# VHH binders against Protein LURP-one-related 7, part 9

Target 1, 182 residues: Protein LURP-one-related 7, of Arabidopsis thaliana (Mouse-ear cress) (q8gwl2)
Amino acid sequence: MADSETPYHPDPEDLRRIPVDLFASKKLPGLSSGDLGFADSSEHLVFILRKSSSSLKSLLDSSGVPLFSISRLHNGVWELHKGDVEKRKDLVLTVKRTSKRFSKTESEVSFAGESSENLVIKGVPFQKSCTIYSQDSIVAQTSLMYKLRQIYVGRSKFRLTIFPGSIDHSLVVAMVAIFLQG

## First folded at step 24 (VHH)

Design u1 (from t4 with S103T)
Fold by OpenDDE, fold request of step 25:
Structure u1 (fold): chain B 182 residues (1-182), chain A 122 residues (1-122)
Amino acid sequence: as target 1 above (182 residues)
Amino acid sequence: ELQLVESGGGLVQAGGSLTVSCAASGRTFDDYAMAWSRQAPGKERELVAGITEGGSTYYADTVKGRFTISRDNAKNTLYLQMNSLKPEDTAMYYCAADQWFGTSGWQYFDYWGQGTQVTVSG
């Protein structure tokens, strides 16, 4: 029974921001072996995904401070909680697969609390294709092939574009991670 | 370190079926994305099928509807069921593991096996 406690309130200033690109890679400056990093266009580490011994994942900031923990229930639903894996606090959101047709997957995101925001994630997880929708708008999208400093990057890396909106970037990264591993 | 060993390859007639397996050792692969790739004589290696940690699957167009990738985490084993085999399916089949999400580029996986030979006679 996931405790639906305090809803997440994104920073209103995020609505005025320009699109932000993050680049996901297993090889980044300052990234520990085994981790997945998200870096900005200047190759500065912004977020870290880390695996725990309990098969749980943690989303960390660039300083290694845990922001969220990611877990999967027996029923296949994914949960995002605030805080460290060892001290999971409030449920933030759940991700549930609603459709699978061939390689294409659709998942529904439900925020904990009284949030009325409904997000849908569509794509092909294994191909790292992912688009997050908020009704008729795109929240974020992954690009499979991109140029980093005019250098072609292999398919092991992907670009995440986060469009202006009310959803915190860390949540976007978490949702993308959940979708891609599902 | 994760080690992968493929098995189950052999000679099969066109239209036949074969299941190859990949046994993982050294650690559990339950949190890895897994994949099969193949390399035919004189051709480049290609990704055949993939499966995420959560069980989402991917298939190359050439094998869709004929091949099924599956994983048994309890046995630490990956499988590829191949049905309706064709001579063009003749190749060395490799299993691979990726620690994060998998990839459509076969060369970017973290771990590889030595391969198992599948030969389909016409």
Scores: ipSAE 0.832, ipTM 0.915, lowest interface PAE 0.5, mean pLDDT 90
Fold by ESMFold2, fold request of step 25:
Structure u1 (fold): chain B 182 residues (1-182), chain A 122 residues (1-122)
Amino acid sequence: as target 1 above (182 residues)
Amino acid sequence: ELQLVESGGGLVQAGGSLTVSCAASGRTFDDYAMAWSRQAPGKERELVAGITEGGSTYYADTVKGRFTISRDNAKNTLYLQMNSLKPEDTAMYYCAADQWFGTSGWQYFDYWGQGTQVTVSG
């Protein structure tokens, strides 16, 4: 039983890099009926997902300003554009499903332009299971709540953990929203 | 409001096949996540299969490989093809819809049908 007592000294870099949690719910303070909110740990809205039509959705900031528009093309590819659905600007990225094995899905994110940066998203969309990879590193991950059998107030909740990195949080939320819908 | 009506249930011999359908009305369900749940007598309702807006599917382990969920948005209809049926599959089968993503817990879907009974004789 008596293990060698080894003091742990965290590297200074680890003390400066911590994950950020967002909580997705259809029921949050200040959230309009029909929207999906992403809130911080104090339930303050950070992002809002809103439907404009069956093929068009908006990602908004906490004050309702459009950040991105999300569209599903008839060929199954999803596109993310900067700006409002009525005043779309530059294409930012596309998401395409590349593999479907049983319930597990894999999708590839391609950024607009000639960038070599591509991300891979893996999970089970219907179970709100989603992990975003940059090569071998995890960019963000949702929590699979079904194993905890928790009782949720409202219609549903899940947690999105965003790990420290260079990818903007609004893009992470957009990619998660696309993957879980498609 | 979205209305869901199941059909196609009935008595079937063990080892047989059956397809249940769910017709949506009042609104198209194109941008809804759709699901089938079931409830056997004396048991809690459980999620059987789900399908997202974009067509990604989910199956409970107890039905994987035997059941197939599909959606026909042009007909506003959800299907569950059930093969190799077992007496354990006997239940009331419910169609369900979620406005955004699927729901891991059976009880939190936004809309429900009234159910269709499937009875599998041993």
Scores: ipSAE 0.650, ipTM 0.827, lowest interface PAE 1.3, mean pLDDT 83
Fold by OpenDDE, fold request of step 25:
Structure u1 (fold): chain B 182 residues (1-182), chain A 122 residues (1-122)
Amino acid sequence: as target 1 above (182 residues)
Amino acid sequence: ELQLVESGGGLVQAGGSLTVSCAASGRTFDDYAMAWSRQAPGKERELVAGITEGGSTYYADTVKGRFTISRDNAKNTLYLQMNSLKPEDTAMYYCAADQWFGTSGWQYFDYWGQGTQVTVSG
């Protein structure tokens, strides 16, 4: 279901940029209890995922400004709206699970409006395995930090690598969050 | 604060079936990732199965095809249906909850129950 007819266009990213790594953790400097944080390689908080009492979730920037709200419909479709959970604005995208085989899940991302951009997310949500595809290109990928030979890093932490592209990093984080919740 | 209480454990013959349950209280767990872990005598605790908020599941290789994790949000209860049980499945089974996406490491969950004993006779 579309909540708005207003199309959303993600901010273009510089294709010449290097991949960006974000590290997700429940324990980060400056992060409130109950929140999930995404920090850069310098341990600076970049994004915050926060739960609301209505089972809605908000994606915030490091200053606490709401960027997006995440909700799930009765039919299992996830929706991302722009803005605060209390004042949800335009529909940005939807995420629908299209396949589940064993532990592997595939989901389709559809951007709202006139955008023809379609993405596919594949992985194992419970294992924090997630890869976002745009056709044959990889948009982003998660990896468990303990698999990266980080001897002292807990298995609860994962790295999100965002590759150069036109999709805003906040949207990538939102999509990953949605997928891992689904 | 979320509280978890396991039940349903017992003695079962090899090849038999058993369902253990985990009742949540204090708050709803509908936005939590849930999991079962088990600890056999003299062995380390291991993750057995997991289920996300949205219902995606994970199973350890040792239980794939035999165990089924499910959740009833209306009843605030997590289940583990165990079929084709083996003596090797004998363990204390623990329910766990993660406030976000779950984890591959049993020790990193946010909430734990006291466990329920499952014994499979061979």
Scores: ipSAE 0.848, ipTM 0.922, lowest interface PAE 0.5, mean pLDDT 91
Fold by OpenDDE, look of step 24:
Structure u1 (fold): chain B 182 residues (1-182), chain A 122 residues (1-122)
Amino acid sequence: as target 1 above (182 residues)
Amino acid sequence: ELQLVESGGGLVQAGGSLTVSCAASGRTFDDYAMAWSRQAPGKERELVAGITEGGSTYYADTVKGRFTISRDNAKNTLYLQMNSLKPEDTAMYYCAADQWFGTSGWQYFDYWGQGTQVTVSG
């Protein structure tokens, strides 16, 4: 009687407690030239960053559906809006650089609406290194792949680790993108 | 496609200053991360300085406090101001552009120039 090992279905709550890794690269299967992709550990495309005219960027899902638009104001503040670049809807959040010391940059994220949650992003944008903080907790962190002793990973790729929390992964990707461009 | 052309290289005495420029053409580079790399004779190419779209900068330890990278988007030009030059700064200086965030590896940029020679005499 072959003990039908009931496939262990991890409790969805438990899955929410596991950090998620996304790998960012300009070269991914199914990714169009000029885009930046975020893929999971199985190389499945999850998010796409796309440049549009007027220095606007779009964050898309893997199907190419626009989720958010990214823009920079003349005062240096970055804005994230819902929807496509052509039909920007509601403001979601703003990112403002608050400190620059040598190569290290700090930015503050302010959410639009009733959310009082303030996030801080610290790191070296040009090195694709940043950490998103919610008070004393880490929301997400980027790491260069070559530092992870993966010999075959080009320095152009970086890993985004999203820690368990209530923030949507798409927003995390957007914030990271904004910070790294800033 | 983006084309990059470096200029401003030359001979300078130790302790002197020099500014090299990189003119972009074909398209605007305002949404690109830009960088300077250099290659000295018999040495590997190294990243010297970088600047993001938003203006955040990075410098190699060897040039910190002496070099300044800047960009003029209106002129579609990247600059590297080099002060307190040393003989060890002698190298071919290359301009590079990355479509997104830049990189610590000069070889992973999307576009490169042909370089401009900087020679510092002792």
Scores: ipSAE 0.840, ipTM 0.920, lowest interface PAE 0.5, mean pLDDT 90
Fold by ESMFold2, look of step 24:
Structure u1 (fold): chain B 182 residues (1-182), chain A 122 residues (1-122)
Amino acid sequence: as target 1 above (182 residues)
Amino acid sequence: ELQLVESGGGLVQAGGSLTVSCAASGRTFDDYAMAWSRQAPGKERELVAGITEGGSTYYADTVKGRFTISRDNAKNTLYLQMNSLKPEDTAMYYCAADQWFGTSGWQYFDYWGQGTQVTVSG
């Protein structure tokens, strides 16, 4: 906490504790028709979600470079692999629904490899309600943008808030995309 | 070009049951979020039920426990099973599709069918 005798100068370490907002939309500057964009508050694209020629999806960076591919298995489990749909590399994580009651859904994220960190996602996928938990902490949470767009307002956009932590933002976006489609 | 055609509407007595269907053509809908909405004469359209690509469902409070949405991706067909029907369920029922995530706001779907009439009488 800052004292009263010095101006507050955030330590670089403290700046890591600032939440980041991304805004999901089907219409953003530089976004191709059919894609879903995740942009910063100035509408600059940060991530792009794209459907491939198969039913697979790609998560891309702002330059269109593929980061991950997303696939839905016939058993209802979702997989995230490194690389694009044509050059898929290692499995990164899986997402599996573990509980459902009417519209409320709970899913578990299991990371591949030597990580023991499993995450839980809770929400209502059809209503874009999604909160990602790591044990006792919230990793990320969606919210709707009703008050910012009051004229002919729909639920076509949403905000994703990513809280400070060790999980890469591209993984958070991928997990949100998986949960909201599943 | 995704095309949606509803069927299965008709006249049913209050307390009865009815299933409406929506056949998709032009392409598969297996990676679309799908929904049913309805509009009664002189009233605003409202979202009734939705289902995501992966099968997660949503229901309006007015139909919870009475209606069941389901999808058969192999047949490109969406269903709405309606039980314990009431006169206020009388409406034109519309099939809708969204390329990405679902929404509770009826006007934001990308594709719409022409509707099928359901009439519930006393």
Scores: ipSAE 0.664, ipTM 0.834, lowest interface PAE 1.2, mean pLDDT 82
Fold by ESMFold2, fold request of step 25:
Structure u1 (fold): chain B 182 residues (1-182), chain A 122 residues (1-122)
Amino acid sequence: as target 1 above (182 residues)
Amino acid sequence: ELQLVESGGGLVQAGGSLTVSCAASGRTFDDYAMAWSRQAPGKERELVAGITEGGSTYYADTVKGRFTISRDNAKNTLYLQMNSLKPEDTAMYYCAADQWFGTSGWQYFDYWGQGTQVTVSG
């Protein structure tokens, strides 16, 4: 596998991928106090969610490099922009609640651009219940972790399963974070 | 440090209404998920209602349709409006906060108030 001047073709590794699990927790090795971490099954950080002292949040990679900034508008719409909170770049997507019935919530994700397919997120934010749909397919979903009552319930942990597809994992994590806060 | 102080508890007749409040101090709670839990004498504490930063709500089945949780970020205050009260609603009501999302376990919130007593007779 090497660089080439030809048009891009799918990476063979992408065509063979299986679902990826990330584990969200406020307590993980290498995680700063106040952050929320998304880690692999070995507890190695993959993404970090950080609140700013201003009313903005950042999604960071494992090295702490800002990937996206998350902001909530006065009308309840959430925006995701590329880049850090101080110098935001292009708008990537918006998330808007489309229905709320008792505790169940449904939101629509609209990608920036004229011709983009919307995603739908359904669940119960306060209970960390979240499923992202593309048409009839599941893109990702959360589940609660109940290994042993004492050691996992106390950490406010949950699992995020991302199914094989074209949507970047950092975008999936950002959408989950928005839905569960909104 | 975020400090939470409940108020508004009292004695009320069955079928009546009462609003309890939770005043936050030390910092704003705008970015916190907030909740009410309760503990009746001799029973385990249970989550009653929750509300996220963005306003999504959750209610226990035993209070759904009768209780309303709300937040006023400008006043740094959380509310629980309780209608159609029953003797089984008698409990100490506690305000709680979580830095990110809600949680199903009462013991896993980051901050707690000292509680306000609600007693429903009849």
Scores: ipSAE 0.654, ipTM 0.833, lowest interface PAE 1.3, mean pLDDT 83

Design u3 (from t4 with Q107K)
Fold by ESMFold2, last read:
Structure u3 (fold): chain B 182 residues (1-182), chain A 122 residues (1-122)
Amino acid sequence: as target 1 above (182 residues)
Amino acid sequence: ELQLVESGGGLVQAGGSLTVSCAASGRTFDDYAMAWSRQAPGKERELVAGITEGGSTYYADTVKGRFTISRDNAKNTLYLQMNSLKPEDTAMYYCAADQWFGSSGWKYFDYWGQGTQVTVSG
């Protein structure tokens, strides 16, 4: 029967799809005092975290435009809304701790809307150990970065590696920020 | 600016217990990750225990099961309950705090207290 087709040849850009690294630091070019920056390997800001209060923070793009507000409810549940802290729009996701013992923590991410897919975050928040799973696949993972015997005061960073996938990088950063705060 | 003052250090017999505390003066204690570190004479400062803004804890292997870190945000106070003390626990104990979940790593926390001496005899 005539159901033959040319073998799939990936777009060259698809063959270059690799994990993206972001580096978190309080000391980056162009970063305002009091903020936490997430930068690429060239130290160009990609995302900015800014505090409004202990329970309310903003995630901003590199131009300072608010992307999400992060709020902690009194019951310990975290909410992520689109927009600025003063004009919050749609709820995007909720994060709830599902397991806690000694140092190890698990949290579940529930997306708002019609999506039924949940993510799981596991790690040790104080050690900046954080892995985001979609089912059994790793979406993103943090690691500490420093060079032994060459550590500079105020220059320690943690690295966030985001693996290729469908989840927006800004959502990954927001989820990491929520998890690491506890 | 956040200020940290430790207290509660002293002399204690091996096998005994002691609680040290750290009073924070600052209206935003809630959004700091906190840590206890210690330094014995001639040794490198080492992490003892940490606690995130939301209360998740971490313990060094050398103290796991014997020490408990806790925070009381209403009182702006950090605690370290130390049980089953050993002579090796003798050190100056330092309280430290950092914003953004301790993103700088514990050695590079922004704020440090002056320390409180714990001496375990015999």
Scores: ipSAE 0.638, ipTM 0.837, lowest interface PAE 1.1, mean pLDDT 83
Fold by OpenDDE, fold request of step 25:
Structure u3 (fold): chain B 182 residues (1-182), chain A 122 residues (1-122)
Amino acid sequence: as target 1 above (182 residues)
Amino acid sequence: ELQLVESGGGLVQAGGSLTVSCAASGRTFDDYAMAWSRQAPGKERELVAGITEGGSTYYADTVKGRFTISRDNAKNTLYLQMNSLKPEDTAMYYCAADQWFGSSGWKYFDYWGQGTQVTVSG
């Protein structure tokens, strides 16, 4: 159920950015136990995924400020809301699984409001395989990391590459999180 | 802390079926990704099946079409239904839990059980 019809407007500066890599790990400097962190190539924490007592998830910035909350409806649809879990504000987007073939899943992203952007996410969640498509272009893609900077990286860690576009990086991270947990 | 205890292992004839279960305690696992791995004698442990929080599943090629992983969050229990068992399925079966999205590598889960022995006779 949509709580608001306010459309999301991405930052125009995002269109001028080069591809950005984020590295997801449960073990990062400054990351609290139980959290999942996303760090840049310099190992600086950028985003934090945190679990709440209501089985909801929060996406936080590196300072711990809540950006989004992630929840799942009884019908299996995932919702992303702005703000903290305790104060969920406007619905930003929904993610619905549209196809499941063996281990491969496809999900459709619907933005709240007047946004006409149609995104599709494809991959194998358990294998950390995820690609976000905007029509015929790739918005973001995950890849497993086996070695990072000459250090052995466990298969639980993965790289998220965000390509230049109009979608905010925090939204990309949120969508990836939603897809991978689904 | 999450505790995992496997059960249901035993001796079964080739072609037979067996269901192993993993009971979780200490906390709920409803927000965890879960998995089964197995280790045959003299072989390296391998991931058998996985299931995300949302119920997306993964199967190793060796068990696809024969094994089914499922979870009952209300009972805090993970299951592995094994059909058409083969002697090569003989192994110690372990359940594992990951705090987030799971892993294709069996070594990188957060919690492990002690295992339950499954023996398939030819």
Scores: ipSAE 0.852, ipTM 0.925, lowest interface PAE 0.5, mean pLDDT 90
Fold by OpenDDE, fold request of step 25:
Structure u3 (fold): chain B 182 residues (1-182), chain A 122 residues (1-122)
Amino acid sequence: as target 1 above (182 residues)
Amino acid sequence: ELQLVESGGGLVQAGGSLTVSCAASGRTFDDYAMAWSRQAPGKERELVAGITEGGSTYYADTVKGRFTISRDNAKNTLYLQMNSLKPEDTAMYYCAADQWFGSSGWKYFDYWGQGTQVTVSG
């Protein structure tokens, strides 16, 4: 009598309490050359960062549907808009660097609209290290994979841990991307 | 395809200054993270300095306060200003470009130059 192990379906509420890890790499199955992919722990592609031009980037879902466009203003402010680069819709948020001390950078995220939520991103962009803060709470954090004793993982790869919260994962990825390129 | 060509290397006395340049061609690098790495004789190549698309910089501890990485997107050129040079700074200096955020390891960049030799005499 093969005990049909009922697949444990974690309570959706419990799933919301578990941090999600995404792994960023330029080399992922199904990823086109030139793109940056974010994959889950099972190596399934979740998000794609794509360059459309020198000044415009797109965040896509795994199916290639554009979610957001990323652009940089002449004043150094980064903007995130909904939709494709060709049809940029509403401004979602802006990211502005507020401090640079040695290699450490701080940026402020301002959401468009009535959202009063202000986020701060701190880290070392070139080292692919950043932490997104909501006041005293951590929203997300990056870590280099090679520092995680994964010796065989290229030093260009990093892990993004998204902690449980109300912020959409795609936005988190976008913010991280903006910060790291800033 | 992006091509990188370093220049400006030479012989400098200890305590002296030198600026090396990296000229990019084939395409613009304004959306690339750029870096300088160096390789001394008998040593492994090491990252010296990096600069993101947005201009955030990184420096190895060995060069902090002495070296300055900068980029001129209009000229499609990367620079490394080296001050207070030491014999230990003697190395082949390489320019590298990363399509995205850069890397702590020189091997993981997407493009490299052929290098320019910097020799610091004691």
Scores: ipSAE 0.862, ipTM 0.932, lowest interface PAE 0.5, mean pLDDT 91
Fold by OpenDDE, fold request of step 25:
Structure u3 (fold): chain B 182 residues (1-182), chain A 122 residues (1-122)
Amino acid sequence: as target 1 above (182 residues)
Amino acid sequence: ELQLVESGGGLVQAGGSLTVSCAASGRTFDDYAMAWSRQAPGKERELVAGITEGGSTYYADTVKGRFTISRDNAKNTLYLQMNSLKPEDTAMYYCAADQWFGSSGWKYFDYWGQGTQVTVSG
C-alpha cells in the first residue's frame, strides 16, 4: 500500500508565517531589457521595476500592470504613489534619508494616511545592503547572492527576504528599490 | 547606449592630488549608478568607489578618507577626487555605469569607459 504522501500543502495561513524570498535580477525569463525583475524561488516573475524617462520608476506586477510609481522630490525625499507614472494616484509613503555615515545610510519611511507606522531602513545602498526595521523587528532584508555561497551568481543579483508581517510585499519591494536608488 | 569617456589621468607625485572625470553621453546619466574601478599592473581590477543615483557613496577600504566620488547630473559627469595619492594608487581608472543600483563587483556594470591612466611616483 504505497502511502500516497499527499503533498503537504501548507495552510495558506502557515505560508504567511514563512519568510518569502525574492530574487532580483536584470536577467529573468519574461523580463524586458532594461527592467529589473523580482522572481520567486521558482524563478517566476513577481514584480518588475521599470525606469521611465523622467527619473521616475514604476513598480509593476508580473503581468505588467503598474502598481506604484517612484519619484524623488527636489528636497531629496522619495515618494511612492499608487498607479503608473502617467496616472499617479494617492501618496502611499515617503522615504527620507536621515543619516549618512560613511557608506552607511539610514532612511525613514512614513506611510501616508492614518497609519502611524514608521519604518527605518538601514544599509549600504551601493552594496545592495538593505534592512527594513519596524521598531525592533525586521521587516525585510537584502542579501547579495554571492555571499550566499552561490559563487556563480553575479554580484549584481540580490535576494530580498520578506519576513512575515502586515506590510504588502509590493510595498517592501518598492521601499527597497527606493533605498537602493538613494 | 551609454558612452563613457574618462579623462584627467596623469603623473602625480606621492602625496599629491588628482581628479579624474568621466563624461557620459547617449542616455540620461542621472538614471545610472556609477562607479570607478581601477586596475594596477599585474593586479585584478578592483572597485574603488561607487555612487548611486541618489548620491549614496561607497568606497573601498584602500581609498577611504582619501578619495571622493561625486556626480554632476547636469553635466553628465562623474568625478573621482583623489587626495594623498600613493604609488599603490597607480592604475588605469575606469568609469562604469549600472542601470540598477550599482554592484559590489566591478564586472557587473552595464557600461564601461576606456579608462584613464593615473601614475603616482614615489
Scores: ipSAE 0.839, ipTM 0.919, lowest interface PAE 0.5, mean pLDDT 91
Fold by OpenDDE, look of step 24:
Structure u3 (fold): chain B 182 residues (1-182), chain A 122 residues (1-122)
Amino acid sequence: as target 1 above (182 residues)
Amino acid sequence: ELQLVESGGGLVQAGGSLTVSCAASGRTFDDYAMAWSRQAPGKERELVAGITEGGSTYYADTVKGRFTISRDNAKNTLYLQMNSLKPEDTAMYYCAADQWFGSSGWKYFDYWGQGTQVTVSG
């Protein structure tokens, strides 16, 4: 009587409780030259950052569909809009630098609309190191892969860990991109 | 393609100041993270300073408080102001550009210049 091991289907709720790792690299399968890709642990492309012009970037899904546009205002504030750079739709959020001390920067994220959620991003942009906070909780964190004792990973690659929460992963990627650019 | 050309190197006495420049051509670098690296004789190249597109800066511990990296996007030029120079600062200084956020390692930048020699006499 072959004990039909019922494949353990993790409760979708449990899956939501597991941190997700994305790996950012300029060299990924299926990635166009000049783009930055975010891939999962299986090297499957999830998101693409593309430069459209100076101070204008697009966040795309793996199929190349524009999700958001990133732009910088003259006052130094960053804006995230829904859609393509050519058809900027609704403002989603703004990112403003609030503190700069030596190499460490802090930025505040303000969501457009009725959302009262305030996020803070802290880190060293040039080192591709940042942590996104929601009050006392960590939303996401970047780490350089070479620090993770992965011998073969170039220093240009970094890992983005997204912790379980209600924030869309695409928004997290966008915020990280904005912060690291700033 | 982005081309980088360093200038301003020379001989300076210990305690002196020097500014090296990096002129970009071919395209604007306003959407690039920029950096200075240096290589002393018999030593490995090291990252000295970096600046993001948005102007956030990074400095190696060895140059903190003495060096200042800055960029003029209108002039398409990167600068490194070096103060309180020491003999150990003697090196070939290289300009580098990265398309995405910079790098903690000089080797992973997308573009490099040919370098400018800085010599500090004791």
Scores: ipSAE 0.824, ipTM 0.910, lowest interface PAE 0.5, mean pLDDT 90
Fold by ESMFold2, look of step 24:
Structure u3 (fold): chain B 182 residues (1-182), chain A 122 residues (1-122)
Amino acid sequence: as target 1 above (182 residues)
Amino acid sequence: ELQLVESGGGLVQAGGSLTVSCAASGRTFDDYAMAWSRQAPGKERELVAGITEGGSTYYADTVKGRFTISRDNAKNTLYLQMNSLKPEDTAMYYCAADQWFGSSGWKYFDYWGQGTQVTVSG
């Protein structure tokens, strides 16, 4: 038998790994006024962004349980801490702008503790344009939902696509939220 | 509820400069994304410039290099400094705010002002 190379059999997990889309909107079933929701394609909430004060925001799960607190320091650096805004725990990451040229912005994500490499975020924050890179690989990116020749209500929304990888989706959402506000 | 009031519009000759302002009241706008849009006679409204909570800016190509958006959070005021004005810049200028992020177009902001007229002659 001529099998000089055994056929590649992907792990079952590889066969089920596809990009995940989340849809950001200010109007979703179960979403409180003033919050920003990230929902699946069936409009079921997955994450919620909520403002606590001018400098503090919370990322919550679909049940309203705090996952992270987001804070902007006076020097312009953003910090992500685990837990509630009032009971903040460990620092998870920081985001710092490393360059801007007109509307285009680049920021660096530095993880607390042991991590292999920093992430880079590039885009145009005001236009909800955001791509997260791990070295040369895309971790996640945003896109707008609209038609060029018509104005749709969906232009107030955006899609976040998270590619398969090891980075927790709640961290991706937090990094996007930070970049688009900064 | 956030209320926005523009001021500083007027008549200016081509090549001149003008600053329009937008005062926010009812609450502070520190964590809002802010924008200027404009509507010229016979034209659709268009986004002119935007600025995020953290200070990142955006400019339409037609105004890039001539206009500067800025914010003073201590005074709850948004500014648009307009230099090298052209007759094509004649429009009603509107202040807008979004409680989360900016926008790629003029539509879908949460709060709007009533506008201030800028007229450029020559």
Scores: ipSAE 0.743, ipTM 0.877, lowest interface PAE 0.9, mean pLDDT 84

